# Ledger of designs, part 42: VHH binders against q6mzz7r34to333

Target 1, 300 residues: q6mzz7r34to333
Amino acid sequence: TFKDETFPAADSSIGQKLLQEKRLSNVIWKRPQDLPGGPPHFILDDISRFDIQQGGAADCWFLAALGSLTQNPQYRQKILMVQSFSHQYAGIFRFRFWQCGQWVEVVIDDRLPVQGDKCLFVRPRHQNQEFWPCLLEKAYAKLLGSYSDLHYGFLEDALVDLTGGVITNIHLHSSPVDLVKAVKTATKAGSLITCATPSGPTDTAQAMENGLVSLHAYTVTGAEQIQYRRGWEEIISLWNPWGWGEAEWRGRWSDGSQEWEETCDPRKSQLHKKREDGEFWMSCQDFQQKFIAMFICSEI
Key: E = the ipSAE of ESMFold2; O = the ipSAE of OpenDDE; V2 = 0.75 times the mean of E and O plus 0.25 times the DockQ between their complexes.

## First folded at step 16 (VHH; framework vhh_h_nbbcii10_fgla)

Design n2 (at its last look DockQ between E and O 0.95; V2 from the best seeds 0.85)
Fold by OpenDDE, look of step 16:
Structure n2 (fold): chain B 300 residues (1-300), chain A 126 residues (1-126)
Amino acid sequence: as target 1 above (300 residues)
Amino acid sequence: QVQLVESGGGLVQPGGSLRLSCAASGFTSYPFRSYTMGWFRQAPGQGLEAVAAITHSGGRTYYADSVKGRFTISRDNSKNTLYLQMNSLRAEDTAVYYCAAHPGYGTYYTDMYDYWGQGTLVTVSS
């Protein structure tokens, strides 16, 4: 089986900063087939943002972009090649990223750092043994230098690295924007959309009382105008790469909010998904107040 | 309110070096360590351009292509100070340099920064 000597199964690939912050010592690296839970899969059925669960790296900027990428078949095919743990398996995986005006191939082995048979960083969601997110994160870590280099990056870098596209940035507090129109237009065009919360009381991402996380990146997954009482409201859908229900919005139009009970919109059953998967609705008004930035990445 | 004060600018010959500092104060709601910081510059007759940026934790940096390998951005969160080490200066680096702060997750786009200093003039000339 292939071993990548340029990004070895060693502390240097994790980085000193993360090792210190997480108080990690004697990290073990294992291939997916050596982990419990059954036979591993690179991709099971199809790729989905719900396959992603953020781990020990503060790489929400990358994972949010990746979550958005899963909605664009054209872009994801450029990044992900047809690979397998069964057919012609050799412990080697290949990914592509946009760098300096061209697509660059990044080759890795499938050894992942683990603690107690659990991945230290991105892990398969719901123990489905689907490893494309873990391997892609590792490939990106290699590209940047180490897993430590994934911590708190720039939102636009991830979007461009995954697409080679052009960024439209929106300051949510300084410029009026028709969010529903902008999001629908971008989605129709196959653009990637991410957003970010403002600073908080600390220098780390923290869950707030309203369910949002400060200093954190999200994926914008959609926007709609919805009937409410005798009028209309504009709502926006976001996905948190944490992927936990406890890290979802708790205000108006949240999964358990009264607004969903009161609306007579015929699309209610389609739009309202009461799941603990990191995805939620909120009003565009609340979004503009609680978030600070939105980025749209479009194909050139 | 957040205040930014630049220092260290001046006249230097081509090939010379300067170190700019930005002293930040007035953080009432959020601490300095939670802000993304950046250096921007405006040359005579030109628009404002991003020179370098650094995430709140200092973990990642951005550099314009024109300054890569010559400039280094850094920060000391314990001192609420941002720095720009400028080496191998060129005539085209002549500009007013501004320190700026973004109260959120990492970005280096100019229009995303809410707080700005008054700027410090850097002149590179023989």
Scores: ipSAE 0.921, ipTM 0.958, lowest interface PAE 0.5, mean pLDDT 95
Fold by ESMFold2, look of step 16:
Structure n2 (fold): chain B 300 residues (1-300), chain A 126 residues (1-126)
Amino acid sequence: as target 1 above (300 residues)
Amino acid sequence: QVQLVESGGGLVQPGGSLRLSCAASGFTSYPFRSYTMGWFRQAPGQGLEAVAAITHSGGRTYYADSVKGRFTISRDNSKNTLYLQMNSLRAEDTAVYYCAAHPGYGTYYTDMYDYWGQGTLVTVSS
């Protein structure tokens, strides 16, 4: 089956930074059919942000933008195309990215770096069955040079590389912003929305006691004005590309919090879904205090 | 409070080279190696322009199209120092150059940078 000579199944495609930082040895590369878990799929059920689970590369800047992109059918279709592990399968996959004013195609083979039977980077959903996020991450790694080149990038680059759009940037500590209006306007326009936490005590992303991750990017997935006690409160929803089973915000409006039990808003069950899928709500006041940046990427 | 001090500016002929340095100090909340760093410039009568930026670890860089291939940004996290190597200088590179820091994930938009140096003048003229 196809073997990509320009991005080989070798340490050069991973890059020295990650090999050294993760102390990787005995890395092998496997095609999805050779992993335990049954027949592989490119897309199983539907495309959603919940199909994405960040792995060993600190590429939340890319995965947060991708999480937002899954809600935009035109960009989603442009990038993922129509591909499968069955129809005319030859171990070759292709993706598109915006580069220097044009869409460029990136072709990869489907050999993924593993240790044991587990993918080192983005992990496939459904026990090694759904592979579009792993393959897309590999394609972006090839575009940039290696998986190491994904390790801590620029938030703006991912947004532009996925859309060709124009970015509005908001410094959350120095700019007044009507968050609910800004997020609703952007989502109605099909824009991508991401945000980021500030630096932490080290040079790597870390989960903090409040459940947020330092030096990390999130997808903004919604904002609402919600009835609470005898008034209204503004809340914002975020998605952590670390994915399912990861720590979530533990403050006001978090999953299972007092605020959700006390609200009489008729949309309560629609807005509050108790899942450990990386998505959570927080007050807009807490958001503006705990995050430092928000980016809105709109098509032109 | 974070303090940034640029040095290495001066007068240079077109086609020449110059190396700027930025000494960083006063890191009380977070270490220098967790900040995104950038160089920005302002020519007379113009706004600030992003020149180059570098992620906290040094793994990724950004360059404005006008300087790609000619300028190189780098950092030494053990010395809390940021550098800009400027080669093949042109008259249009004449500006005050500022070192700046962002306390967060990588970005190269000017409005995201909280800490700024006082600037160093670079003049490219025959």
Scores: ipSAE 0.718, ipTM 0.880, lowest interface PAE 1.2, mean pLDDT 89
ESMFold2 (binder alone), look of step 16: mean pLDDT 82; pTM 0.840

Design n3 (at its last look DockQ between E and O 0.94; V2 from the best seeds 0.84)
Fold by ESMFold2, look of step 16:
Structure n3 (fold): chain B 300 residues (1-300), chain A 126 residues (1-126)
Amino acid sequence: as target 1 above (300 residues)
Amino acid sequence: QVQLVESGGGLVQPGGSLRLSCAASGFTSYPFRSYTLGWFRQAPGQGLEAVAAITHSGGRTYYADSVKGRFTISRDNSKNTLYLQMNSLRAEDTAVYYCAAHPGYGTYYTDMFDYWGQGTLVTVSS
């Protein structure tokens, strides 16, 4: 099977920043078939943002953009191609990124850095059965130099590297913006949409009392006007690339909130899905107060 | 509120070097180390251009193609100071240089920056 000598299964591919910060030593690299969980797949079922769970690389800026990309079939096909662990498998995988005005192919072997039975970075879902997110993250790490080079990057870079598109940026505290119109228009056009929270009490992302994470990037997944009491309210849905856990918004329109019980909108069951998957709704008013920036990446 | 003050501009011959500094103060809500920082410039008769930016962690930097390899952005969180080392200066680098801060994560687009210095003039001529 293929061994990539230009991005080897060695500490140099992880990089010193993460090795020191995470106090890593003797990192083991395994191919997916050598992990517990049965036969590996590149894609199992359909491609979804819920296949992604952020690991130790502090790369929410990339994973939030990737979460948005999963909803665009043309970019998915361009980036992921058709690959498998069975047909003509040789331990080699390929991905495309936009670099310096052109699409560049990045080739990797499928050896992933692990601690025990678990991937150090993006974690595969379905009991170690689905590996496209882990392999794509590795390819981006190779493109940038190492996994350490994924540490807290620029939101614009991830969006452009995945699409070759043009960024429209919105300062949520300085710009009058019709959020529902903007998000619906961008979604219909197949644009990628991400957003970010402002500075926090430290220089690292931290979960806050309201359930949002400071210094963190999210995917914008939708926006709606919803019937509420004697009128309408505008709401926006977001996805946290941390994927699992309790870091979800706790305010108005959050999962299990009174607003969902009180609305008579006929789309309620379609919009409100009570799951611990990192996706949640909030009012557009709260969004505009609690977030600092939104980015829309569109085709030229 | 946040205040930014640039220094280190002046007249220099082509091929020369300058180091710009940006002293930052007034960080009462969040610490300086949680801000994204950048250098921007405006040449006579031209629009404002992003020159370089550095993430809050300091691990990632952005450089405009026109300055890549010649300019180095850095930050010293203990002194609340941002720097721009400019080497191999060219006539086209002549501009007013501005220090700027974004109270959030990861951008180098001009309209995302809330806090701006007054600017320092760099003139490159023989």
Scores: ipSAE 0.705, ipTM 0.876, lowest interface PAE 1.3, mean pLDDT 88
Fold by OpenDDE, look of step 16:
Structure n3 (fold): chain B 300 residues (1-300), chain A 126 residues (1-126)
Amino acid sequence: as target 1 above (300 residues)
Amino acid sequence: QVQLVESGGGLVQPGGSLRLSCAASGFTSYPFRSYTLGWFRQAPGQGLEAVAAITHSGGRTYYADSVKGRFTISRDNSKNTLYLQMNSLRAEDTAVYYCAAHPGYGTYYTDMFDYWGQGTLVTVSS
């Protein structure tokens, strides 16, 4: 029953900005064992980006990087240590981040802010009681000062904080880039890849009619050249940390698009997944038009 | 189109202070409050370097190591203005300082900024 006095279960750990913005009062903090849904797990059946569901914090810059991290076993082992809610449990969890040229350990207790037995911020997805994303977000909040400090950060900071790597930035409107080659090369090298949409009509992230979210960060999960009609088309796969099906691309090569029905590519069954999990395909052409930035983080 | 106009530059002695301002206008597609903003500088014979950046909401800031603890970036979204408070100025801070804007999610990398001001000269000399 460890209690972290340096990041207490108090409003100060949330921050006044978020408390005011979300109109939160009398926030309750609970340990995962005290939440409904069965026994909690730190990690259940390995780590996956699909374990992440963004909550009340506008921390998509971090979650997108985290989503990408889940695809690299070497990096995720540096951040996540073997921990458990059962074996030698003491309500204490440890994570590591890259800061000022070295790995820094961040220690937290497992008390999470909740409303109606639901986490205010990142929550376990699909009610699987897997809490590594929630705890890691809390640890990062502590590192930065509070949950409020997670709001609208810099994309490159999250990537470096998680890897200690080097950033390659791409302005999607300024320079031509072979996206398929770049993404495949980066993926093969174990690099993390994130991207971001341009601004919108407001100063907050908003879902648009085409299914994309303005002022938002995504994970790039892959890219392929696919057969289409009598030729080839280049497509890119993205993951939205929101994790909602309604927040997926609705244009060409989207989950329900006609392009998937028309393609005779033998990889169709492997690439085309109709899930409401935040992951979707779109053409590289549409990607270059609808997004503004892509970041690749590589190991030094 | 978006226009940025810097002001506040000038001659100052080492250890002195200056406050730069950047007045922004011409927002037709996206509002000022949706832009990431930054200050950049170019010293004589040197390349352009990032000095500081601030997210659209003002919630997070970036500072180059050389200016941490001395410079403060801030913004007033109601006035469409960006500021740079420069304290404890040094000779090596002498440069043309540029205001820049990025119409997207937070970044402080130079190549990601689409709109630039004409710059204002800051000279630190005894």
Scores: ipSAE 0.920, ipTM 0.958, lowest interface PAE 0.5, mean pLDDT 95
ESMFold2 (binder alone), look of step 16: mean pLDDT 82; pTM 0.840

Design n4 (at its last look DockQ between E and O 0.96; V2 from the best seeds 0.86)
Fold by ESMFold2, look of step 16:
Structure n4 (fold): chain B 300 residues (1-300), chain A 126 residues (1-126)
Amino acid sequence: as target 1 above (300 residues)
Amino acid sequence: QVQLVESGGGLVQPGGSLRLSCAASGFSSYPFRSYTLGWFRQAPGQGLEAVAAITHSGGRTYYADSVKGRFTISRDNSKNTLYLQMNSLRAEDTAVYYCAAHPGYGTYYTDMYDYWGQGTLVTVSS
């Protein structure tokens, strides 16, 4: 059972900002097999954005980029490699990130910070006991210095650190953009697409009355032109890295809304999946009003 | 409307230091502490480039490679003020320096910044 001396299971790896800000006490570090829930898995079936559930690090900038990346399975081998809790398991996990023009390997042990029996940061899903997102977040924390260094980062950095790609930025309030065309073109090219809400009434991300989260990053997962009444509307789909059971948009085209009941578009069942998984549709008009930035990261 | 006013520019010899300040006011929609802030510069005959940026929480900073290790960005949310400490100045640092604010999550691309100061001239010359 490997113990990493350069990123130890200690308060220094969490960092003072999060320890102080959240008044953390009784933090213990446990390996996944020492947590309740049965045998752990690194990856179960394949990677998916729905395996990710953001915890206490305020790192939506990283997790939104990761959510977009999961739609490109070719990155599985590059970043996650082939690892498991069974074959040649020694408590060692490895990940790669793009740094200063090259892929850099980051090695960690699999001790995760917990309080009681709950992970403090990214959490495994209840049913799967799937730990690749928790371990990847720890590796990125090690790369940056501590879990505190994940706290409210730069959107551009996560996209580049995961891909080595080139960013196109779009200011949604000051730039004319054909959102459906831009998203479809980027998706076809295998690009990562994220977006962000503007500032809120406080300095902390929080759910607003309309179901969006202020000061927050989302994954853009699709865009379509859809039949509605006697015309067409443009809609865009987003994923919230807070994950299952968390805030979702409550306006037009939201899950279960009147717009979905009234559309005659033959793709209705394909596009509308009524779940509380953090993914939702909204009109492009509402998106451009409620969000401030969209980023497209294209692989070279 | 948000207003940004830079100060602290001037003439300095190579190897010297300057501290730029940016006083911010007019926050009606959102508090100062929820904005991402940055310093940008425009050298003679050049386009505008990012120098440094700081997230709203102050937890992350960005520096251009040309200034890393020499410049330090900081913010004081109690005074609605952004700073740039410029050490070991070089002739290539001569530029007009602008304070800027983005009403959202952290970014350091120029096109994302909505509010700009009028600029303060820094001249590094013997």
Scores: ipSAE 0.733, ipTM 0.886, lowest interface PAE 1.1, mean pLDDT 88
Fold by OpenDDE, look of step 16:
Structure n4 (fold): chain B 300 residues (1-300), chain A 126 residues (1-126)
Amino acid sequence: as target 1 above (300 residues)
Amino acid sequence: QVQLVESGGGLVQPGGSLRLSCAASGFSSYPFRSYTLGWFRQAPGQGLEAVAAITHSGGRTYYADSVKGRFTISRDNSKNTLYLQMNSLRAEDTAVYYCAAHPGYGTYYTDMYDYWGQGTLVTVSS
């Protein structure tokens, strides 16, 4: 029954900007045990990017980095400690972030802002009652000052805050890059990879007709050279922190595209997954055109 | 084509203050409010370095360690203008200051900025 007085269950922890934008009033805070859906879990069956579902905060820069972090067991162990809703539970959770050249511990209680028994921000995905993403987001909000401070941050900050690593930045429109090689090398090294779309007609992230979201950050999850017709094509895999099927790429090599039907590549069954989970393939050519930036964060 | 024009530079004594402005125009594809903006500077004989950056919404800012607590970046999206309030100026702040714009999600890395102003000279000297 720990209560964090430094980040209280109050409007101040949300921030006026978000309260105004979302027209929130009388926000209720609840512990996971008080939410419907069964007993809560901190981590259930390991950590996965698919445990993350972005909520009301425009914190895709953080969630994309977090999604990438889930692929590196060494890094995620630095951020997440062994914790539980059952064993020695006291309503207190601890996380670590890299700040000013050192790891800093952030302590929170597990009260989450909710509306209609649903989390206002990051929520458990698929109703699995797994709360590590929600709690970690709260901890990061506390670190930055409030949930409002999570809105539209800098891509490199999230990567460094989670790793203490070094950033390699790539402007996708300015310099030619061997994407497949770069992504494979980075992945093999355990690096985190994020990318971002350019601006759009508005000042907010918006879903476009092609399934991509403007002013938005994604996780790069892989890249491959794949057989196509009588030749080869380079493709890249991305994950949208929204986690919705409607927010996936709809062009070439998308989940429902004709290219997957035409390819005779023996890895097709391994690479092609028709899921509405925010992850999709697209050609490297389309990626270079539709995205503007890619960041690789490597351990020092 | 996006155009950026800096103003407000000049000669100031150590400990003094200046306020730089950057007027932006020429937005056709994307509005001003969708751009990440930044101030960069180049001192004599030195490379270009990031001074400060601000997200498109103005919600988050970045500052170089050398200017933290002394400089403040802000923007007015209704006026298509970027500002840099510089207080407690030091001799080492002497440089040409550039306004720059990035047409995408937030970053403060120099290589990510596509549009640049001509720069304004700031000289801090006794």
Scores: ipSAE 0.919, ipTM 0.957, lowest interface PAE 0.5, mean pLDDT 95
ESMFold2 (binder alone), look of step 16: mean pLDDT 83; pTM 0.849

Design n5 (at its last look DockQ between E and O 0.95; V2 from the best seeds 0.84)
Fold by OpenDDE, look of step 16:
Structure n5 (fold): chain B 300 residues (1-300), chain A 126 residues (1-126)
Amino acid sequence: as target 1 above (300 residues)
Amino acid sequence: QVQLVESGGGLVQPGGSLRLSCAASGFTSYPFKSYTLGWFRQAPGQGLEAVAAITHSGGRTYYADSVKGRFTISRDNSKNTLYLQMNSLRAEDTAVYYCAAHPGYGTYYTDMYDYWGQGTLVTVSS
């Protein structure tokens, strides 16, 4: 089986900063086949943002962009090639990123850092043994230098690295924007959309009482105008790469909010989902207040 | 209110070096260490452009292509100070340099920065 000597199964691939911050010692590296839970899969059925679960790296900027990428078949095919743990398996995986005006191939082995048979960083979601997110994160770590280099990056870098596209940036506090129109237009065009919360009381991402996380990136997954009482409201859908229910919005139009019970909109059953998967609705008004930035990445 | 004060600008010959500093104060809502910081510059007759940026943790940096390999951005969160080491200066580096702060997750886009200094003039001339 293939071993990548340029990104070895060693502490150097993790980075000293991350090792110290997480108090990691004697990190073990294992191939997916050596992990419990059954036979591994690169991709199971299809690619979904719900396959992603953020781990020990503060790489929400990348994962949010990746989450958005999963909604665009054309873009994801540029990044992910057909690969397998069964057919012609050699412990080698290949990914592509946009760098300096061209697509660059990144080759890795499938050894992943683990603790107690659990991945230290991105993990397969719902124990489905689907490893494309873990391997892609590793490939991106290699591209940047180490897993430590994934910590708190720039939102626009991830979007461009995954698409080679152009960025439209929106400051949510200084520029009036028709969010529903902008999001719908972008979605129809196949653009990637991410957003970010403002700073908080600390220098790390922190969960707030309202369910949002400070200093954190999200994926914008959609926006709609919805009937409410005798009028209309504008709502926006976001996905948190943490993927946990406790990290979802708790205000108006949240999964358990009264607004969903009060609406007579015929699309209610389609839009309203009560899952603990990191995805939630909130009003555009609350979004503009609680978030600070939105980025749209479009193909050239 | 957040205040940024630049210093270190001046006249330098081509090939010379300067180190700019930005002293930050007035953090009432969020601490200095939670801000993304950047250096921007405006040359005569030109628009404002991003020179370099650094995440709140200092873990990642951005550089414009024109300054890569010559400029280094850094920060000291214990001193609430941002730095720009400028080496191998060129005539085209002549500009007013501004320190700016973004109260949120990492970005180097000019329009995302809410707080700006008054700027310091850097003149590169023989």
Scores: ipSAE 0.920, ipTM 0.958, lowest interface PAE 0.5, mean pLDDT 95
Fold by ESMFold2, look of step 16:
Structure n5 (fold): chain B 300 residues (1-300), chain A 126 residues (1-126)
Amino acid sequence: as target 1 above (300 residues)
Amino acid sequence: QVQLVESGGGLVQPGGSLRLSCAASGFTSYPFKSYTLGWFRQAPGQGLEAVAAITHSGGRTYYADSVKGRFTISRDNSKNTLYLQMNSLRAEDTAVYYCAAHPGYGTYYTDMYDYWGQGTLVTVSS
């Protein structure tokens, strides 16, 4: 099976920042078939943002952009291609990124850094059965130099690297914006949409009492005007690349909130699919108050 | 309120070096270490141009193409100070240089920066 000498299964591929900051020891590298959980797949069922769960690389800026990209078949096919752990498998995987005006192919072997048989970075879905997100993250790490180079990057860079598109940025506190119109227009055009929370009490992302995470990037997945108490409210849906867990918005329109019980909108069941998967709704008013930036990346 | 004060500007010859400093104070809402920081410049008769930016962690930097390889942005969170080391200076680097801060996730877009210094003049001339 293939061993990549240019991005080896060694500490240099992780980088000193993460090794030191996370105090990593006993890091070993394993191919997916050597992990517990059964035979690995590149893609199992369908591609979705819910296949992604952020690990220890502090790369929400990339994973939020990737979450948005999963809804665009043209870009995801361009980047992921057709690959598997069975047909003509040789431990080699390929991905494409946009760099300096060209699509660049990045080749990796499938050795992933682990500790105690757990992936250190993006976690595979279904207890080690689905690996496209882990391998794509490794490919991006190779493109940038190391996993440490994924640490808290610029929001604009991930969007461009996945699409070659043009960024529209919105400061949510400084300018009026019609969020429902902006999100619906961008979604209809196939654009990627991400957003970010402001600074917090430390220099790292932290879950806050309201369930949002400070210094963190989210995918914007939709926006709607919804019927509520003889009127209309504007709501926006977001996806947290941390994935499964307890870090989820607890305010108005959150999962299980009174607003969902009381709405008479005929789309209620379609819009409110209660799952602990990192996706949630909030009012556009709360969004503008709690977030600071939104980015829309459009194809030229 | 956040205040940013640039220093270290002046007259230098082409090919010379200069180090700008930006002293930051007034952090009541968030600590300095949680801000994204940048240097911007405005030459006479021109608009504002992004020069360099650095994420809150200090691990990622951005540079305009015109300054790549010549300028280095850095930060010292223990001193609440941002730096710009400018080497191999050219006449076209002549401008007023501004320090700026964004209270959020990393970006290098000018419109995202909320806090600005008063500027320091850099003149590159024989």
Scores: ipSAE 0.698, ipTM 0.872, lowest interface PAE 1.4, mean pLDDT 88
ESMFold2 (binder alone), look of step 16: mean pLDDT 82; pTM 0.845

